VH-VL binders against Protein FAN (NSMAF). Designs and how they scored, part 13

Target 1, 98 residues: Protein FAN (NSMAF), of Homo sapiens (Human) (q92636r189to286)
Amino acid sequence: NISEKLHMECKAEMVTPLVTNPGHVCITDTNLYFQPLNGYPKPVVQITLQDVRRIYKRRHGLMPLGLEVFCTEDDLCSDIYLKFYEPQDRDDLYFYIA
Key: E = the ipSAE of ESMFold2; O = the ipSAE of OpenDDE; V2 = 0.75 times the mean of E and O plus 0.25 times the DockQ between their complexes.

## First folded at step 9 (VH-VL; framework fv_maftivimab)

Design e1 (from c1 with heavy chain S54Y; at its last look DockQ between E and O 0.89; V2 from the best seeds 0.75)
Fold by OpenDDE, look of step 9:
Structure e1 (fold): chain C 98 residues (1-98), chain A 121 residues (1-121), chain B 106 residues (1-106)
Amino acid sequence: as target 1 above (98 residues)
Amino acid sequence: EVQLVESGGGLVQPGGSLRLSCAASGFTFSSYYMNWVRQAPGKGLEWVSAISGYGGSTYYADSVKGRFTISRDNSKNTLYLQMNSLRAEDTAVYYCAKGYEVGDTYEFDYWGQGTMVTVSS
Amino acid sequence: DIQMTQSPSSLSASVGDRVTITCRASQSISDYLNWYQQKPGKAPKLLIYAASSLQSGVPSRFSGSGSGTDFTLTISSLQPEDFATYYCQQDWRYLTFGQGTRLEIK
């Protein structure tokens, strides 16, 4: 959406139980987008920021690189798990979502 | 009670090899990262290597990459450090340390008493 | 790589004194900073994690503060058993220790 205000873009991976997909994360004033390079599971994953209920910082290996985003009250299954390549990118994105 | 007991230290010549072991008890071993941290005589602490709970991920300090290999046998609650191509600067007390994650932070909440490795001709 | 620098490298103090040890990171590490105590011939012991959280079983006279690049370990009233070497350690980008601060009796 061209009317949205862009806050941040960076490289990241979307982690699922079966596969990890590299892509790009984009966050605007209204939405969080993830675009996987391989177009799977879909060309663009979109989360409306107003629908976010919880967000958790997670450690991935020996670095604080993970974010879990939940859009429901159920903490058992996240809507999206993102792994970043730099801790600062993770924290910057957290700042715009939280 | 958590216990970590290192063994396998000793005297070895430069270029030689040595294998350290750490016997763990008092906690669910496979649920935690395990680490090796060393301390040269009269010097500070240096993180050496880490391994994830099921061994799927390993990490090394630049000073030991390509020479040291960390591994674990969860059926025996034992952590290992295979040290090859040893150098004089590898001389140190080697501690095994339990990793503990709180949120996205990481700390060493339990340590063994260490085993001494001396590399000398 | 992130370098951790402690200050001072050594200091002398008396029982009952307020003691402050500083740790500086070469870049911002947020609050990903731990403090350890080590006595001669013994393994290190965790005191503080996440910059300011007191480890279970550690006396309340120990406290940690700071974020970003500058951190402080404080002992409000030094006890005889507190004479030891103290290390800071970052877990922001892998794991690295400061060079240590030796606290000796005056």
Scores: ipSAE 0.800, ipTM 0.928, lowest interface PAE 0.6, mean pLDDT 95
Fold by ESMFold2, look of step 9:
Structure e1 (fold): chain C 98 residues (1-98), chain A 121 residues (1-121), chain B 106 residues (1-106)
Amino acid sequence: as target 1 above (98 residues)
Amino acid sequence: EVQLVESGGGLVQPGGSLRLSCAASGFTFSSYYMNWVRQAPGKGLEWVSAISGYGGSTYYADSVKGRFTISRDNSKNTLYLQMNSLRAEDTAVYYCAKGYEVGDTYEFDYWGQGTMVTVSS
Amino acid sequence: DIQMTQSPSSLSASVGDRVTITCRASQSISDYLNWYQQKPGKAPKLLIYAASSLQSGVPSRFSGSGSGTDFTLTISSLQPEDFATYYCQQDWRYLTFGQGTRLEIK
């Protein structure tokens, strides 16, 4: 873990079909982490960047705040959908994944 | 052929109310954000309000917040704007505009011809 | 709240001229900028989206450029039908229009 290089961190929400969960997102040279404030579904959600297959910028209402990440091909459901509070944070994180 | 036809404009006194309608055809209405954009006589464009495809999210410019209510009826392919507590500065042509939001952009790709609202004593 | 300022407010030009219209955002908006044309008595028409992408059916003499805070709409060889008012509109944070630039043919 000491070998991971932190690229950026910011606040975001994890979006599901029914609710959004506020938390903290962090991206390193190897992983994307999301820590929901309420601890559910688990204390830290982790996505290995090597496993990412597709990513999409998504609009969230009247602001370009969404990022949808898929670790599987041809699946309709994303592995994580993040809504940022600032468009620049979404674009910066997209840059580190793409 | 995408068509948007506004109606319900007219002359009202300050403090009065009007309800605008926009009949939509030629696209899957429930799939798109719909908008009201207005233009005062001789002036530029001002975005007024937006509503999501199934009506779960509504948005308003600060100038109309609390006075105007956007709504839609997807079974009738119709967008509405309820305008209350009207003021002279609300005098404008009101356009119905289709939001194009596939992906990450938000532009107005189709517009109606507009309906005139005049607020005057 | 992002304010969009267009320059000039009006412009006179001759058929065949190269015309440029500038739009400035009060803060950086990346490339989230659209351009519209409005002829007198008509509804606006989308020309350019995402700063530089040409809308289908728009003549290739129209082009857009810029990112961040400064954007330009260019008409490479002005035609008589290009007499109109042009508006920019940002879609980075809510939706706001510039005040418009009226293009008059000399």
Scores: ipSAE 0.616, ipTM 0.856, lowest interface PAE 1.3, mean pLDDT 91
ESMFold2 (binder alone), look of step 9: mean pLDDT 90; pTM 0.910

Design e2 (from c1 with heavy chain G55Y; at its last look DockQ between E and O 0.78; V2 from the best seeds 0.75)
Fold by OpenDDE, look of step 9:
Structure e2 (fold): chain C 98 residues (1-98), chain A 121 residues (1-121), chain B 106 residues (1-106)
Amino acid sequence: as target 1 above (98 residues)
Amino acid sequence: EVQLVESGGGLVQPGGSLRLSCAASGFTFSSYYMNWVRQAPGKGLEWVSAISGSYGSTYYADSVKGRFTISRDNSKNTLYLQMNSLRAEDTAVYYCAKGYEVGDTYEFDYWGQGTMVTVSS
Amino acid sequence: DIQMTQSPSSLSASVGDRVTITCRASQSISDYLNWYQQKPGKAPKLLIYAASSLQSGVPSRFSGSGSGTDFTLTISSLQPEDFATYYCQQDWRYLTFGQGTRLEIK
């Protein structure tokens, strides 16, 4: 949506139990987008920020690079897990979602 | 009660090899990162290496990359450090340290007594 | 790489004194900072994690503060068993220690 206000863009990976996909993260005033480079599982993953219920900072390895986003009330499975390449990118993204 | 007991330290010549062990008890060993931290005589602490609990992912300080190898045997609750191409500057007490994650932070909450490694001609 | 610099490198104090040790990071590390105590011939002991959280079993006279690049460890009333070397350690980008602060009896 061209009417959305862009807050930030950065490289990141979407982590699932079976695979990790590199891509780009984009956050606007209304939505979080992840676009995997390989187009899997879909060309663009979209999360409406108003649907976010919980967001957690996670460590990935020995660095604070993880971000787990939940759009449901249970904590059994996140809607998206993002792994960033720089801790600052993770924290900046957290700032716009939380 | 958490216990960490290092062994395998000793005297070795430059260019030589040595293998350290750390026996762990009192906690679910496979669930935690384990670390090696060293301290040269009269000097400060230096993180050396870490290994994850379940996946076995390994991490190294630049000063030991390519020379040291960290590993673990979860069935024996034992952590290892294979040290090759040893140098005089590797002389230190080597501590085994348990990693603990709180949220997205990381601490060394338990330490062994250490084992002394001396590299000298 | 992130460098951690402690100040002072050493200091003398008396029992009952208020003692302050500082740690500075070469870049912002948010609150990813821990403090350890080490006595001669012994392994280090965790005192503070996440800049200001007191480790279980550590006396309340110990406290940590700070965020970003500047951090402080405070002992409100020094006890005889507190004479030791103290280290800060960052976990923002891998794991690195400060050079240590030796606290000795005056």
Scores: ipSAE 0.763, ipTM 0.921, lowest interface PAE 0.6, mean pLDDT 95
Fold by ESMFold2, look of step 9:
Structure e2 (fold): chain C 98 residues (1-98), chain A 121 residues (1-121), chain B 106 residues (1-106)
Amino acid sequence: as target 1 above (98 residues)
Amino acid sequence: EVQLVESGGGLVQPGGSLRLSCAASGFTFSSYYMNWVRQAPGKGLEWVSAISGSYGSTYYADSVKGRFTISRDNSKNTLYLQMNSLRAEDTAVYYCAKGYEVGDTYEFDYWGQGTMVTVSS
Amino acid sequence: DIQMTQSPSSLSASVGDRVTITCRASQSISDYLNWYQQKPGKAPKLLIYAASSLQSGVPSRFSGSGSGTDFTLTISSLQPEDFATYYCQQDWRYLTFGQGTRLEIK
């Protein structure tokens, strides 16, 4: 059977306009998944890597912890914004997308 | 033409207080992290404090936590440092330095001329 | 906390010399390293950011290299205006300066 290959997983927060939601990130050869601990807005948020159009490294405070992922060329709001707890985790995940 | 001008330095006794100001122009002040960096006479550079543009989040070096307070007034394009419980080791030139807006790195691309603070009996 | 150690603490050189100074981080900082030049009585001036990117208006005789823990600033042919103190600064985790390297004429 055909299955996804897991590349990495770590803890992160999903940043939205009003709240941040801690959870788990994993990335495979085909998808980025975020599972918020509180199940909001849904049990798993999924981004298909083929749909990614823009990706930016962003600084959060005094550490390079943010990753903005857009599946569109024109939207002002990202499809997912992740804040990591460690810069290396952010850079490792960026490597698998870029 | 970015310009940063510090003021408020001077002589003060140990345990005293001073308030430093930094007047900013030539950029959208409210969008940028702003910093204080100090340099004791004949010594190297030491980052002291930072404040974000949008939410006003503040950050301090351990050496000044609890004694110094960074703030900003975006309507006046002015950065402040309230320095309380001053010690001899706080004697330094204090620089105002422009941080980042939205990027990934934190280089200080513009600095003021500095203002001298001397803490001595 | 990340400590940044510069070497040498000072050096003497002649106009026209190739000069290297180094900066070592206590843990890996990827390429999150900046270099500054400071002349006596003046504020620091940014030279290099992101380990190797030359700031606008900085002469091409300045270059930076390195990644991880070991970084180098190179001046390919020293000019009279280059005698100054040089600082590295990491921006991987908070902001820490090296202790400085004083470049003197002799």
Scores: ipSAE 0.724, ipTM 0.899, lowest interface PAE 0.9, mean pLDDT 92
ESMFold2 (binder alone), look of step 9: mean pLDDT 89; pTM 0.905

Design e3 (from c1 with heavy chain G53Y S57D; at its last look DockQ between E and O 0.86; V2 from the best seeds 0.74)
Fold by OpenDDE, look of step 9:
Structure e3 (fold): chain C 98 residues (1-98), chain A 121 residues (1-121), chain B 106 residues (1-106)
Amino acid sequence: as target 1 above (98 residues)
Amino acid sequence: EVQLVESGGGLVQPGGSLRLSCAASGFTFSSYYMNWVRQAPGKGLEWVSAISYSGGDTYYADSVKGRFTISRDNSKNTLYLQMNSLRAEDTAVYYCAKGYEVGDTYEFDYWGQGTMVTVSS
Amino acid sequence: DIQMTQSPSSLSASVGDRVTITCRASQSISDYLNWYQQKPGKAPKLLIYAASSLQSGVPSRFSGSGSGTDFTLTISSLQPEDFATYYCQQDWRYLTFGQGTRLEIK
């Protein structure tokens, strides 16, 4: 949506139980986008920020690089798990979602 | 009660090799990252290496990369540190330290008594 | 990498004194900062994690504060068993320690 205001863009990985896909994360004033480089599971993953119910900072290895986003009240399965390359990128994105 | 007991320290010549062990008990060993932290005589603490739950991921300080190898045997609740191409500056007490995660933070909540490694000609 | 600098390197104090030790990071580490106590011939002991959270079993006279680059460890009323060396440690980008602060009896 060209009317959205872009807040941040950075490289990241989407982590699933089966595979980790590199891509790009974009966050606007209304949506969170992840675009995997390989187009899987879909060309663009979109989350409406208003639908976010919980967001957790996670540690990935020896660095605080993870974000787990939930759009339901059920904490059993996250809607998206993002792994960043820099802790600051993770915290910056957290700031716009939380 | 959590216990960590290091062994394998001793005197070795420069360029030599040594293998340290850490026997763990009192907790589910495979559920935690494990670490080696060293302390040269009269000096401060230096993180050396870490290993993930199953051993799939290993991490090293720049000062030991390419020379040291961390590993673990979860069936024996034992952590290892293979030290090759040892240098005088590697002389230190080597501590086994349990990693603990709270949220996305990381601490060393338990430590062994340490084992002394001396590299000298 | 991230350098941690403690001050002072050494400090003399008396029982009952209020003691303050500072730690500075070369870049912002948010609140990813831990404090340890080490007595001669012994392994380090965790005191504070996440800059201000008191480890279980640690006396309440110990407290931590700070965020970003500047951090402080405070002992409100020094006890005889508190004379030791104290280390800060960051877990923001891998793991590195400060050089230590030796707390001696005056």
Scores: ipSAE 0.808, ipTM 0.931, lowest interface PAE 0.6, mean pLDDT 95
Fold by ESMFold2, look of step 9:
Structure e3 (fold): chain C 98 residues (1-98), chain A 121 residues (1-121), chain B 106 residues (1-106)
Amino acid sequence: as target 1 above (98 residues)
Amino acid sequence: EVQLVESGGGLVQPGGSLRLSCAASGFTFSSYYMNWVRQAPGKGLEWVSAISYSGGDTYYADSVKGRFTISRDNSKNTLYLQMNSLRAEDTAVYYCAKGYEVGDTYEFDYWGQGTMVTVSS
Amino acid sequence: DIQMTQSPSSLSASVGDRVTITCRASQSISDYLNWYQQKPGKAPKLLIYAASSLQSGVPSRFSGSGSGTDFTLTISSLQPEDFATYYCQQDWRYLTFGQGTRLEIK
């Protein structure tokens, strides 16, 4: 009866300084996962929700599509930067973290 | 003090062209999206176009796509709108508006006083 | 596209009145709604962003509320300088304005 509870999944992009990586984001009661579609066998990015310290909504152009997640109090660089295709998906995922 | 000053409006016949300019001062121009918003006489506001910081991305309302071109020159702190194939329904005051998106919102925190464009035969 | 509908299209009020203007979105826009004031012959002025946050320099008699599809702008005690046209504008998916609400001297 003990299992990780899935809250949501959707398509998104992970934004890095050089490239964006399309993939799937999934959030559970304990973790945030991002699985890139680029390059088999690319490892899944996993962030434990207990480790999240700061999160920020960001805008991309004329739509509110970005989410920065930090696992540190003082670092200037985010641990993951997600760009969604739909504003509602970004806000839904934000809800499960915040 | 933020200032936005539009110029280049006037009377033009249908099918004609005009080029609007907006001179910006009092802020770091290259750090903000810039916009054109228009208002037909006695009517409400209509967003027309937006341009990103470097000019790499441009956005248009469906009513003007293919006819209007937004551009900017960050070395001159100037925003432009090239309007081609003008129609009577393009008659409006055209405002230059500063986009503000430091947060997650996108609003127009400073506006120029507008320049009038009249399209009439 | 997202349509924004304001109500009423016009109203008359006296100095000191409490005034409420509503704005309805054709689909949910969360709290991504801004309010502007425009006086005749002048450019619009931002009053409220994110549905309820006051822009710097805006008097506290202005307040905004709502989320989803239904939003209100309230002026708690109308002043002579508040007679103007008010516009809502969504920034959830591109940018669209309501048609405006004209507030006139009774």
Scores: ipSAE 0.597, ipTM 0.831, lowest interface PAE 1.3, mean pLDDT 90
ESMFold2 (binder alone), look of step 9: mean pLDDT 91; pTM 0.914

Design e4 (from c1 with heavy chain Y100D, light chain D31E; at its last fold request DockQ between E and O 0.93; V2 from the best seeds 0.81)
Fold by ESMFold2, fold request of step 13:
Structure e4 (fold): chain C 98 residues (1-98), chain A 121 residues (1-121), chain B 106 residues (1-106)
Amino acid sequence: as target 1 above (98 residues)
Amino acid sequence: EVQLVESGGGLVQPGGSLRLSCAASGFTFSSYYMNWVRQAPGKGLEWVSAISGSGGSTYYADSVKGRFTISRDNSKNTLYLQMNSLRAEDTAVYYCAKGDEVGDTYEFDYWGQGTMVTVSS
Amino acid sequence: DIQMTQSPSSLSASVGDRVTITCRASQSISEYLNWYQQKPGKAPKLLIYAASSLQSGVPSRFSGSGSGTDFTLTISSLQPEDFATYYCQQDWRYLTFGQGTRLEIK
């Protein structure tokens, strides 16, 4: 019954081992959402911020555009890996979560 | 001991071409971005070009895009810069520089001695 | 795209002095700033990365600070080997250098 409070939204790409899927990122006071444009793996990927255990900044080429999020203590696979088009958007999400 | 040795500099006329080489040793060459950075006489440093460890990604400053081509041969541990359509403003010492990343940063931790390129008629 | 402006362009100082050199970015670059030292006829040498992290083997009299658009390199007690030209370089959006600051003996 309590609505989430939007913090920011922007465009980004979800990076997987096989493909990179462009989409829309939305972060609220409780959740991180990613909506891939092609609907894969599902129409909306949701991560509860309370479940986040580790978050890393990553570099892509000549710009610091990556954000890797883990919801477990296991370091094998990230729960989501986002590549932003602008480094400021990546940092805004990083510092909001951290 | 990390070592970078540039060669191939010299005097060239405007519109001419030149190829620079950089021999690398003392580190796993294919694991690192490599760069060319130049310095005109009496002037500051200017980044020119970068190439990923595999050679799959290349980057250029706007001032050289379309005229210069960066490449690498990982079997020979050698970085190259093919410079075409040279202009007087390309006159500089050209440095080979090893890219280094700590976390998500990008710094030049090792540099060669440089090779001089002079473009004049 | 990002211009880096250093101040002063040149500076005279004596051994033992505290020296401060500044670097200003044309837009925010967070903490993505590196500092280099270059002696005449030599290649540059990395001093500081990530605005404030000291490179291995660099004397502790060197320190860096700042974030956003304004950055400072400080030499707490100048030594004879510190007379050189200093460059900042941003790594936030591609790679650009400041124009340099020449540090000379008084």
Scores: ipSAE 0.706, ipTM 0.897, lowest interface PAE 1.0, mean pLDDT 92
Fold by OpenDDE, fold request of step 13:
Structure e4 (fold): chain C 98 residues (1-98), chain A 121 residues (1-121), chain B 106 residues (1-106)
Amino acid sequence: as target 1 above (98 residues)
Amino acid sequence: EVQLVESGGGLVQPGGSLRLSCAASGFTFSSYYMNWVRQAPGKGLEWVSAISGSGGSTYYADSVKGRFTISRDNSKNTLYLQMNSLRAEDTAVYYCAKGDEVGDTYEFDYWGQGTMVTVSS
Amino acid sequence: DIQMTQSPSSLSASVGDRVTITCRASQSISEYLNWYQQKPGKAPKLLIYAASSLQSGVPSRFSGSGSGTDFTLTISSLQPEDFATYYCQQDWRYLTFGQGTRLEIK
């Protein structure tokens, strides 16, 4: 949406119990987007920031690289776990969501 | 009470090998990262290696990568450090340290008393 | 790699003194900084985690502060049992220690 204000973009991975997909994260003033490189499970995962119920900083290995984003309890399938390559990218994204 | 007891230290020649053990008790061993941290005589602390609770992930300092191997046997609550191609600069007290996560922070909340490794000709 | 530099490397103080030890990171590590105490011939002991959180069982005279690149450990009123070596350690990008600060009796 061209009317959205872009806050940041960075590389990240979306982690699921079955697979980890590398991709691109984009956050605007309205939405969080994840675009997996392989187009799975869909070309673009979109989360409306207003639907975010809770966000948690998580440790991945020996670095603080993870974010768990929980949306409405009525759609738990929309919850995502993002693993970043740089701790600063993780914290920057957290800033715009929390 | 959490207890960590290291063993296996001793005198070894350069190029030799040594295997350290750390017996853990007082906590759910498989739920925590475990670490080796060493301290050369009269020097500071240096993180050496870490292993995840399941053992699926291992990490090494550049100074020991390719020479040391960390492993664990959760059925025995024991942590290991296989040290090969030992060098004089590997001489140190080797501590077993329990990793703890509070939120997304990481700290060493419990330590053993250490075992001395001396590499000398 | 992130380098941790403590200041001073050593200092002398008396019982009852206020003591301050600093730790500087080569790059910002947010608040991912821990402090340890080590007495001669003993294993290190965790004092502070997450820059300012006091570990359970540690006396309240110990406190930590700072964020980004500059951190401080403060002992408000030095006790005889506090003479030891202190280390900072970052957990922002893997795990690295400062070189240590030896606190000795004046």
Scores: ipSAE 0.830, ipTM 0.938, lowest interface PAE 0.6, mean pLDDT 95
ESMFold2, look of step 9: ipSAE 0.676; ipTM 0.877
ESMFold2 (binder alone), look of step 9: mean pLDDT 92; pTM 0.922
OpenDDE, look of step 9: ipSAE 0.802; ipTM 0.928
ESMFold2, look of step 10: ipSAE 0.640; ipTM 0.878
ESMFold2 (binder alone), look of step 10: mean pLDDT 92; pTM 0.925
OpenDDE, look of step 10: ipSAE 0.820; ipTM 0.935
ESMFold2, fold request of step 13: ipSAE 0.613, 0.667; ipTM 0.859, 0.892
ESMFold2 (binder alone), fold request of step 13: mean pLDDT 91, 91, 91; pTM 0.919, 0.919, 0.922
OpenDDE, fold request of step 13: ipSAE 0.825, 0.810; ipTM 0.937, 0.933

